# Ledger of designs, part 16: VH-VL binders against q8ixk2r445to577

Target 1, 133 residues: q8ixk2r445to577
Amino acid sequence: FFGMLQNKGLTDYCFDYNPPDENQIVGHQVILYLCHGMGQNQFFEYTSQKEIRYNTHQPEGCIAVEAGMDTLIMHLCEETAPENQKFILQEDGSLFHEQSKKCVQAARKESSDSFVPLLRDCTNSDHQKWFFK
Key: E = the ipSAE of ESMFold2; O = the ipSAE of OpenDDE; V2 = 0.75 times the mean of E and O plus 0.25 times the DockQ between their complexes.

## First folded at step 4 (VH-VL)

Design m51 (framework fv_zigakibart)
Fold by ESMFold2-Fast, scan of step 4:
Structure m51 (fold): chain C 133 residues (1-133), chain A 120 residues (1-120), chain B 107 residues (1-107)
Amino acid sequence: as target 1 above (133 residues)
Amino acid sequence: QVQLVQSGAEVKKPGASVKVSCKASGYTFTSYWMHWVRQAPGQGLEWMGYINPSGGSTKYNEKFKGKATMTSDTSASTAYMELSSLRSDDTAVYYCARGGYSYNWYFDYWGQGTTVTVSS
Amino acid sequence: DIVMTQSPSTLSASVGDRVTITCKASQSISSYVAWYQQKPGKAPKLLISDASNLETGVPSRFSGSGSGTEFTLTISSLQPDDFATYFCQQSFSTPYTFGQGTKLEIK
């Protein structure tokens, strides 16, 4: 699958990666933003290695979650995907993070009204269900 | 079991201040945000703001900025809401309510309410 | 601010009836809607979260639906304990706002 990774519950919002430094594509947090339908910074690929890959820049980035953290950050892709970069896209639309045993949820960032994908205990919430568009 | 227990009813004169408490039990106090909602007699619900007990950060409904002050005491698992410069239209039942910090914000547990009456 | 408008403001019904309460948001709020029940002299009780997720312990006769700007709460077969005031609430953006309430009265 590839395209814009959209949330079922937060219907108008997509995975979005737009780092301020165009020469450094890694190390920044993935956010959720209004889907614009144009690909670009909202275009992701789900690979056979269970990676969520950002390929609009070179070298290509892969979404990861560091041990003990709940935020999704962009790292360099590796020839063999490490456990912290593996997300199982399930038939019900859940994105299950292999290493942490948690699910990706559309969530509000702490005390703000901005939205980000975060790892949370898996539930049946539509805010934990994702699809490529 | 989760419980939120609020302080008792208050009767105040115009211009006074009132501080309502909300004691939490049955869960980790710092893991959830505490919201305050008021309801004037026979009226609807009005969200006042929230406090994150982990660190004490707050967000207020603009209508209550400078009027309400939210604080918390983690050692006592208690949240507080103080209203200053009381007027008769501040007469209401004030509720504390627990909201998630990581989910869609809804209020799954509520205090029993504290009636504040402002009269001359 | 997002305005939540409920209809009807008052609803008269009999035990066993199917009742529906509607809530409209002034802008799209996805599924960030909760429904609460309030009985006289008591605090509100959460019934539905995320527009359609039934809270544990809430009878299955209650259901919620909708997304975007229009949401509904349905009680499939009204029971005596259901006569109360119902409120919708958006949590999409601050300030979080409630509908004006729907008072469900015995017919």
Scores: ipSAE 0.013, ipTM 0.644, lowest interface PAE 7.8, mean pLDDT 87

Design m52 (framework fv_zigakibart)
Fold by ESMFold2-Fast, scan of step 4:
Structure m52 (fold): chain C 133 residues (1-133), chain A 120 residues (1-120), chain B 107 residues (1-107)
Amino acid sequence: as target 1 above (133 residues)
Amino acid sequence: QVQLVQSGAEVKKPGASVKVSCKASGYSFTHYWMHWVRQAPGQGLEWMGYINPSGGSTKYNEKFKGKATMTSDTSASTAYMELSSLRSDDTAVYYCARGGYSYGWYFDYWGQGTTVTVSS
Amino acid sequence: DIVMTQSPSTLSASVGDRVTITCKASQSISSYVAWYQQKPGKAPKLLISDASNLETGVPSRFSGSGSGTEFTLTISSLQPDDFATYFCQQSYSTPFTFGQGTKLEIK
């Protein structure tokens, strides 16, 4: 699976990563942004190791969630994926973060009209359903 | 070369509706989003919304929900923006603009603009 | 909504001058800023995308910089053709919003 990772409930919004400094690609929060047909910032790969890779830059970035946190942030990919970088894309479209036992949900960023993916208790909400396009 | 050609100027009475067209050429019409931006006389630019010609999905600025309707005709490579229940403060130049790519949205090609004047 | 504020609203300059226009966002928008030039009676023209990427065909005297909340457009050596109104635009989230514009006029 590779392409634009889209949300079923928040129609036309995709995983997006645009770091302030292209030479420092790690440490910032992944956002949701209107899907466009082109652009490195919205191209992700779902790997056999259950990683969500941002591979438009070198070194490659992998989405991670730190223990006890609910935000998705960009980390460096490792030769063997650590547990905090593993997401299970289920048949119903849920993105399950195994280490936290929570699901990725499209949510409004606090105090703004921007959207971000956050970890939330798993529900059957369309805002927790994702697909590659 | 990419071109967006809009319909001509319109003069309307309050309460009327107006439908502006934007004909695209020089690129694959369904591969880019079409946005609408207006500019009142002597004022700045205001984004109204967009339509994705592939599938027809739309996104509106809250200010224009229920006021503007965006549609497209893929066979004619033409986008439309209809504005209903016109008021004098809808007097503006209305632009169509092609939505870009890569690290955010930018409007790389613009129509020449359609002047809509609403007067009693 | 993200508010974009430009400074100054009006700028008087002479041919050959270096001019800088500033754009501030009410919240962090990474590099999701574009700059446009508009001449009287004409549609806006894209100059810069993604804060610093010069559009093909735009003279190299134009440059953009910034990230987060503060962005600048610089014209290194002003030419007669550059007297126009300049707008910044955030593309970080909908509704996309523009600065109020900076009118660059002859001193």
Scores: ipSAE 0.007, ipTM 0.563, lowest interface PAE 11.8, mean pLDDT 85

Design u01 (framework fv_traxivitug)
Fold by ESMFold2-Fast, scan of step 4:
Structure u01 (fold): chain C 133 residues (1-133), chain A 121 residues (1-121), chain B 107 residues (1-107)
Amino acid sequence: as target 1 above (133 residues)
Amino acid sequence: QVQLVESGGTLVQPGGSLRLSCAASGFTFSSYWMTWVRQAPGKGLEWVANIKQDGSEKYYVDSVRGRFTISRDNAKNSLFLQMNSLRPEDTAVYFCAREGYSYGWYYFDYWGQGTLVTVSS
Amino acid sequence: QSVLTQPPSVSVAPGKTARITCGGDNIGSKYVHWYQQKPGQAPILVVYDDSDRPSGIPERFSGSNSGNTATLTISRVEAGDEADYYCQVWDTSSDHVFGGGTKVTVL
């Protein structure tokens, strides 16, 4: 699958990656933003290695979660996907992070009017359901 | 230790006015939206009004708009509700609550004990 | 104005699971918060943003929110869980809306 990764609960919001420093394309937090259909910072690929790749720029980035954290950050992709970069997109639309045993949930960013994907305990909430558009 | 203490509730005749106060402590009051929620005897919770950190935005439930005014004094860590043209239907325990932001949409993470307002002849 | 519908009462035996529903048109697009209120006391927040718990709330409390129904689930119910429970959403047309409340009785 590839395209915009859209939330079922926040139906107008998609995964978005737009690093503020163009010289450092990885290491920043993934956010949610209004789906615009123009590709670029909202274009992601779900791979056979269970990675969520940001492949519109070079070098290619892969979404990861650091140990003890609940935010999604962009890291460099590796030849063999490490456990912290593996997400299982389930039939019901849940995005399960196997290493932490948690699910990706759309949430409002702390102290702001913006939205971000966060790891949370898995529930049957529409805010935890995602699909490629 | 977050504390919210309401005061000012009393018996008032229909058409009368009353001002409620809420004293906040244990947190940076000026950093939070604040709200008033009421509960009629034996009934459920009803949101009444809220106010932005700096007082620049205020919102009200339709039934009190034009009659009630929410305000705050950040220097004194105090929240107020000025109630005018009171009706018997306004009889309720009025709670002061803090609106949390840390983990998503607005929710009420700390509440005061409430102050009873009775509107009757 | 949005309306949130809760069953007026739920009975549950100690050690069993209580489920309290909150119905609303397209409520899955909103974030649902849950409050517990005991007689003569102020409400306390038990679940926020559909499924998160404040510090100090036991993991027996959980939530979900999908389509037109949000649910508060209390597992391994204890006598101390007997209370009124309210759901609440932020709705731009009315700002904050509460459900009518559900009285949970532990038998």
Scores: ipSAE 0.258, ipTM 0.779, lowest interface PAE 3.5, mean pLDDT 88

Design u02 (framework fv_traxivitug)
Fold by ESMFold2-Fast, scan of step 4:
Structure u02 (fold): chain C 133 residues (1-133), chain A 121 residues (1-121), chain B 107 residues (1-107)
Amino acid sequence: as target 1 above (133 residues)
Amino acid sequence: QVQLVESGGTLVQPGGSLRLSCAASGFTFSSYWMTWVRQAPGKGLEWVANIKQDGSEKYYVDSVRGRFTISRDNAKNSLFLQMNSLRPEDTAVYFCAREGYSSGWHYFDYWGQGTLVTVSS
Amino acid sequence: QSVLTQPPSVSVAPGKTARITCGGDNIGSKYVHWYQQKPGQAPILVVYDDSDRPSGIPERFSGSNSGNTATLTISRVEAGDEADYYCQVWDTSSDHVFGGGTKVTVL
């Protein structure tokens, strides 16, 4: 699968990667933003290795979650995907992070009506269901 | 140690006026939206009004619009509700509450114990 | 103009699981918050943003929100959980909307 990764509960919001520093593509948090249909910062690829890849810039980035953390951070992709970069996209739309045994949820960011994806206990909620558009 | 303490509730005749106060402590009051929620005896919770950090935006439930005015004094860490043209259906315990996110329009993470307003002859 | 529907009461035995529902059109697209209120006391927040817990709230409180129904689940119920429970959402029409409340009785 590839394209814009959209939330079922927040129907207008997609995964978005827009780092503050363009010269430092890796190390910043993935956010959610209004789906615009133009690719760019919202174009992701879900691979057979269970990675969520960001191919807009070189080198390619892979979404990861560090042990004990709940934020989705852009890391460098590796030849063999490490466990912290593996997300199982299930048939019901949930994104299950195998290493932590948690699900990716669309969550509210404090300072505005903006949103971010965070790891949370799996609840089968619509804010935890995702699909490629 | 977040604390919210309401005061001003009393018996008022229909058509009368009353001003409620809420004293806040233990947090940066000027950084949060604040709200008033009421509960009639034996009934459920009903949102009444909320106010932005700097007082620039104020919102009200339809039944009180034009009669109630929410305001705040950030220098004194105080929230107010001016109630005019009171009706028997305004009888309720009035709670002061803090909205959890600075952006407003979310959940209420801290509540005061409430102050009872009775509108009766 | 949202209306949130809760059952008026739920009875549960100690140590069992209580489930309180909150019905609303397309409520799965909104973030649901839950409050506990004991007689003569102010409400306290027990679950926010569908499933998150404030500091001090035990892990036996959990939430879910899908389609037209949000649910507060209280596992391993204790006598001290006896209270009225309210769901709440922000409606995009600029209103905070509360459900009618559910009285949870232990035993």
Scores: ipSAE 0.639, ipTM 0.888, lowest interface PAE 1.5, mean pLDDT 89

Design u03 (framework fv_traxivitug; at its last look DockQ between E and O 0.15; V2 from the best seeds 0.00; counts 0 for: pae O 8.5 > 2, placed apart)
Fold by ESMFold2, look of step 5:
Structure u03 (fold): chain C 133 residues (1-133), chain A 121 residues (1-121), chain B 107 residues (1-107)
Amino acid sequence: as target 1 above (133 residues)
Amino acid sequence: QVQLVESGGTLVQPGGSLRLSCAASGFTFSDYWMTWVRQAPGKGLEWVANIKQDGSEKYYVDSVRGRFTISRDNAKNSLFLQMNSLRPEDTAVYFCAREGYSSGWYYFDYWGQGTLVTVSS
Amino acid sequence: QSVLTQPPSVSVAPGKTARITCGGDNIGSKYVHWYQQKPGQAPILVVYDDSDRPSGIPERFSGSNSGNTATLTISRVEAGDEADYYCQVYDTSSDHVFGGGTKVTVL
């Protein structure tokens, strides 16, 4: 799948990546932002290797979760996907992180209406449902 | 340990006034929105009012707007509710509560034990 | 007036699962919070943002929120879980809104 990865519950919010240094993409957190499709920040690809790729940068970025963390961080993609970069986008829309056995949820960030994707225990919540548009 | 202690609840006549206080301890009071929630005897919870960290924004349920005023004194770690033109329908236990995020719009993570206000002749 | 609908009561046997529903139009697009209130006591937050638990709340408390229904689930119910339970959302049109409450009886 390719396009904007949108949340079902948090209507009109999409995965967005806008690193502070646009020439160095590793190590910064993926956020959620109003879906707009402009620029290069909101286009992601879900691959047969179970990766979520941010491929508007060369070399390509892949979303990862570091051990013991709940935040989604950009790493460089590798020829064989590391375990911490493997997500299953299930038919019910849940986005399951295999290594941690948790689901990606649209979560609130302090001090505003800002939102980020975070790992949480899997539930039947529309905030844990995602689809490409 | 977060503590919220309400005081000032008593019997008051319809049309009267009353000021409730909430003393806060165990956290940095000025970092949080604060809230009053009430519960009529045998009934459910009703949000009443909240106030921003610096006191600059205040919001009220429609039934009390114009009659109740929420305020805070960050130097004394205190929250207040000035209640004017009281009606029998205002009879309730009034709880002081802390908002769980600093944005002040979401949920109430700590509650006081409440103070009973009775509006009756 | 609450815009969130809860059943007035639910009965559950010890060791079984209680499910408490909170109904609202498109509530799945809102973050739902749940409070436990025992007789004569202040409410305690048990679930927030649909499914998060404050420190000290057992993992047997869980939440979900989809479509028009949010659900608080209490697995392996104990006598100490007997209480009133309220759902709550922030709603732009109504600020903070509580459901009417559900009395859970453990029998």
Scores: ipSAE 0.320, ipTM 0.812, lowest interface PAE 4.1, mean pLDDT 89
Fold by ESMFold2-Fast, scan of step 4:
Structure u03 (fold): chain C 133 residues (1-133), chain A 121 residues (1-121), chain B 107 residues (1-107)
Amino acid sequence: as target 1 above (133 residues)
Amino acid sequence: QVQLVESGGTLVQPGGSLRLSCAASGFTFSDYWMTWVRQAPGKGLEWVANIKQDGSEKYYVDSVRGRFTISRDNAKNSLFLQMNSLRPEDTAVYFCAREGYSSGWYYFDYWGQGTLVTVSS
Amino acid sequence: QSVLTQPPSVSVAPGKTARITCGGDNIGSKYVHWYQQKPGQAPILVVYDDSDRPSGIPERFSGSNSGNTATLTISRVEAGDEADYYCQVYDTSSDHVFGGGTKVTVL
């Protein structure tokens, strides 16, 4: 699958990645932003290795969650996906982070009045269900 | 550590006025939206009003709009509810509560014990 | 103007699971919060943002929110869980809205 990764519950919001430093594509947090339908910063690819890949710029980025953290950070993609970069997109739309055994949830980012994807216990809630558009 | 203490509840005649106060401690009061929630005897919870951190935005449930005014004094860590033109149906325990996100509102993570307002003749 | 519908009462035996529903149009698009209130006491937040728990709330409390129904689940119910439970959402048209409350009786 590929396209804009949209939330079922937070219906107007999509995965978005726009790092402020064009010379450092990785290392920044993935956010949620109003879906604009133009791809670009909101275009992601879900691979056979269970990666969520950002390919609009080089080097290619892959979404990861570091041990003990709940935020989604852009890392460099590897030839073989490491465990912290594997997300299982399930039939019900849940996005399961295999290493932590948690699900990606659309959540409000405290202090900035914006939204971000965060790892949370899996609940089958609509805010934990995602689809490519 | 976080505490909210309401005061001012009493018996008031219909058409009367009353001001409730809420004293906050144990957190940075100016970082949070604050709210008033009421509960009529034997009934459920009803949100009444809320106020932004700096007092610039205020919202009210339809039944009290124009009669109640929410305000705050960040220097004194205090929240207020001025109630005018009181009606028997305003009889309730009034709780002050803190909203859980500093950037906005969603849930009420700490509540005071409440103060009873009775509106009757 | 939005309304949240809760059953007025739920009875559950000790050690069993209680499920309290909160019905609302497209409630799955909103974040649902749950409060516990015992007689003569202030409400206590037990679940927020559909399923998160505040520190000090046991893992027996969990929540879900999909479509038109949010649910608070209390597993391995104890006598001390007997209380009124309220759901609550924020809606731009009506600000904060509470459900009518559900009295959980542990028999």
Scores: ipSAE 0.597, ipTM 0.868, lowest interface PAE 1.7, mean pLDDT 89
Fold by OpenDDE, look of step 5:
Structure u03 (fold): chain C 133 residues (1-133), chain A 121 residues (1-121), chain B 107 residues (1-107)
Amino acid sequence: as target 1 above (133 residues)
Amino acid sequence: QVQLVESGGTLVQPGGSLRLSCAASGFTFSDYWMTWVRQAPGKGLEWVANIKQDGSEKYYVDSVRGRFTISRDNAKNSLFLQMNSLRPEDTAVYFCAREGYSSGWYYFDYWGQGTLVTVSS
Amino acid sequence: QSVLTQPPSVSVAPGKTARITCGGDNIGSKYVHWYQQKPGQAPILVVYDDSDRPSGIPERFSGSNSGNTATLTISRVEAGDEADYYCQVYDTSSDHVFGGGTKVTVL
């Protein structure tokens, strides 16, 4: 699966990554932004290694969850996907992080009007449902 | 059990002042944003003001800005609303409420029974 | 300066389903919360974050939000459900905003 990764509950919002430096794409937080289908900052790929890849830039980035965190951070992809980069996109649209055993949920960023994907306990909320478009 | 109890509501003349209090119990008061919501007789709910855990941030609805001051005493588990330059349109039941937080969005998960403020000549 | 619009009243027969709408410009991009208020009582949170229920709230209460309309649905309505219902959103620019409220009458 590839394209824009859109949230069902937070209507018209997609995964978005726009690093400040095009030559250094890792270390920043993945956010949610209105789906616009322009540029490359909303293009992601779900791979057979259960990675969510940001592959419009080189080197390729993979979404990871750092220890003790609930945010999605861009790391470099590895030949063998590390445990903290493995997600299961389930048939019902839930995006499950294997290591933390939590689900990715659309949420408001604290003290701002922006939105971010955060790890939360898995529920049936549409804000935890995702689909590629 | 979470409890919020408002007090201080009375009859006051236009231009007068009044201080409302809210006593909280059953939870760690200092961990939560607190808010005042009012309801004019026979009307709907209107958010009035809220205050951050440590009191460093305060926000107000436009109609009360400059006249009302929200404050808190975490040591006493108390929330306050100082109301100055009161107007007849400020007449309402004033509720204190705790702001719950889940995914970066705030809601009011517990409310007091309210205290009636009447502004009339 | 967000404005939330609710119908002033909704009538429903016992055992039937009541739907209370909350309209707002692009409200689907915000989380909507719902409160029940009976005469002379404090409001009670019945739905938060569009569709989540606090502990103790029966599953008969459900919520949805998309586009320009959020909806509180009360299935298998009981006499005890007669109350005023308010929708609410939080915005960093306008802080907390309530709808005008909807009086639900059980016939």
Scores: ipSAE 0.008, ipTM 0.627, lowest interface PAE 8.5, mean pLDDT 91
ESMFold2 (binder alone), look of step 5: mean pLDDT 91; pTM 0.929

Design u04 (framework fv_traxivitug)
Fold by ESMFold2-Fast, scan of step 4:
Structure u04 (fold): chain C 133 residues (1-133), chain A 120 residues (1-120), chain B 107 residues (1-107)
Amino acid sequence: as target 1 above (133 residues)
Amino acid sequence: QVQLVESGGTLVQPGGSLRLSCAASGFTFSSYWMTWVRQAPGKGLEWVANIKQDGSEKYYVDSVRGRFTISRDNAKNSLFLQMNSLRPEDTAVYFCAREGYSYGWYFDYWGQGTLVTVSS
Amino acid sequence: QSVLTQPPSVSVAPGKTARITCGGDNIGSKYVHWYQQKPGQAPILVVYDDSDRPSGIPERFSGSNSGNTATLTISRVEAGDEADYYCQVWDTSSDHVFGGGTKVTVL
């Protein structure tokens, strides 16, 4: 699958990655933003290695979660995907982070009017269900 | 740590007026939306009004709009509810509560409430 | 403006699981919050943003929210969990809306 990764519960919001510099595409948090339908910073690819790849800039980025953390950070893709970069897209739309055994949820960023994808205990919530558009 | 203390509840006649106060402590009051929620004796919770951090936005449940006015004094860490043209159905315990922030506000801390009785 | 429907009561034995539902049109598109209220006391927040817990709330409390139904689940119920439980959403029509409440009786 590829395209804009949209949330079922938070229906107007998509995965979004806007690096501050085109020469520095890694190290920053993935956010959620209003879906604009133009690809670019909202275009992601789900690979056979269970990666969520960001291909708008080079080198390619892969979404990862560091051990003990709950935020999704852009890292460099590896030849063989490491465990912290593997997300299982389930039939019901949940994104299961294999290493932590948690699911990606559309969440409010505390004390702000913005949203971010975070790891949370898996539930059957629509805010934990994602699809490519 | 976080404390909200309501005061001002009393018995008033129908058509009367009353002002409730809520004293906040233990947090940066000016950084939070604040709300009033009421509960009639033996009944459920009903949201009444809320107010933005700087007082620029105020919202009310339809049944009190035009009769109640929410306000705040950030220098004194105080929230107020001015109630005019009171009706018997306004009889309730009135709770002061602090709201979370942004899309899907929730009430993370509540005061103990103050009882308002509107009766002849 | 939304109407949230809760069952008026739920009975559960100690150590078992209680499930309290909150029905609303497209409630899965909203963030649902849950409050516990004991007689004569102020409500306390037990679950917010569908499934998150405030500090101090035991892991026995969990939530989910999908389609037209949100659910508060209390696992390994204790006598001290006996209370009224309310669901709540923020509605973009300028309303906070509470469900009618569910009395949980631990027997």
Scores: ipSAE 0.343, ipTM 0.811, lowest interface PAE 3.0, mean pLDDT 88

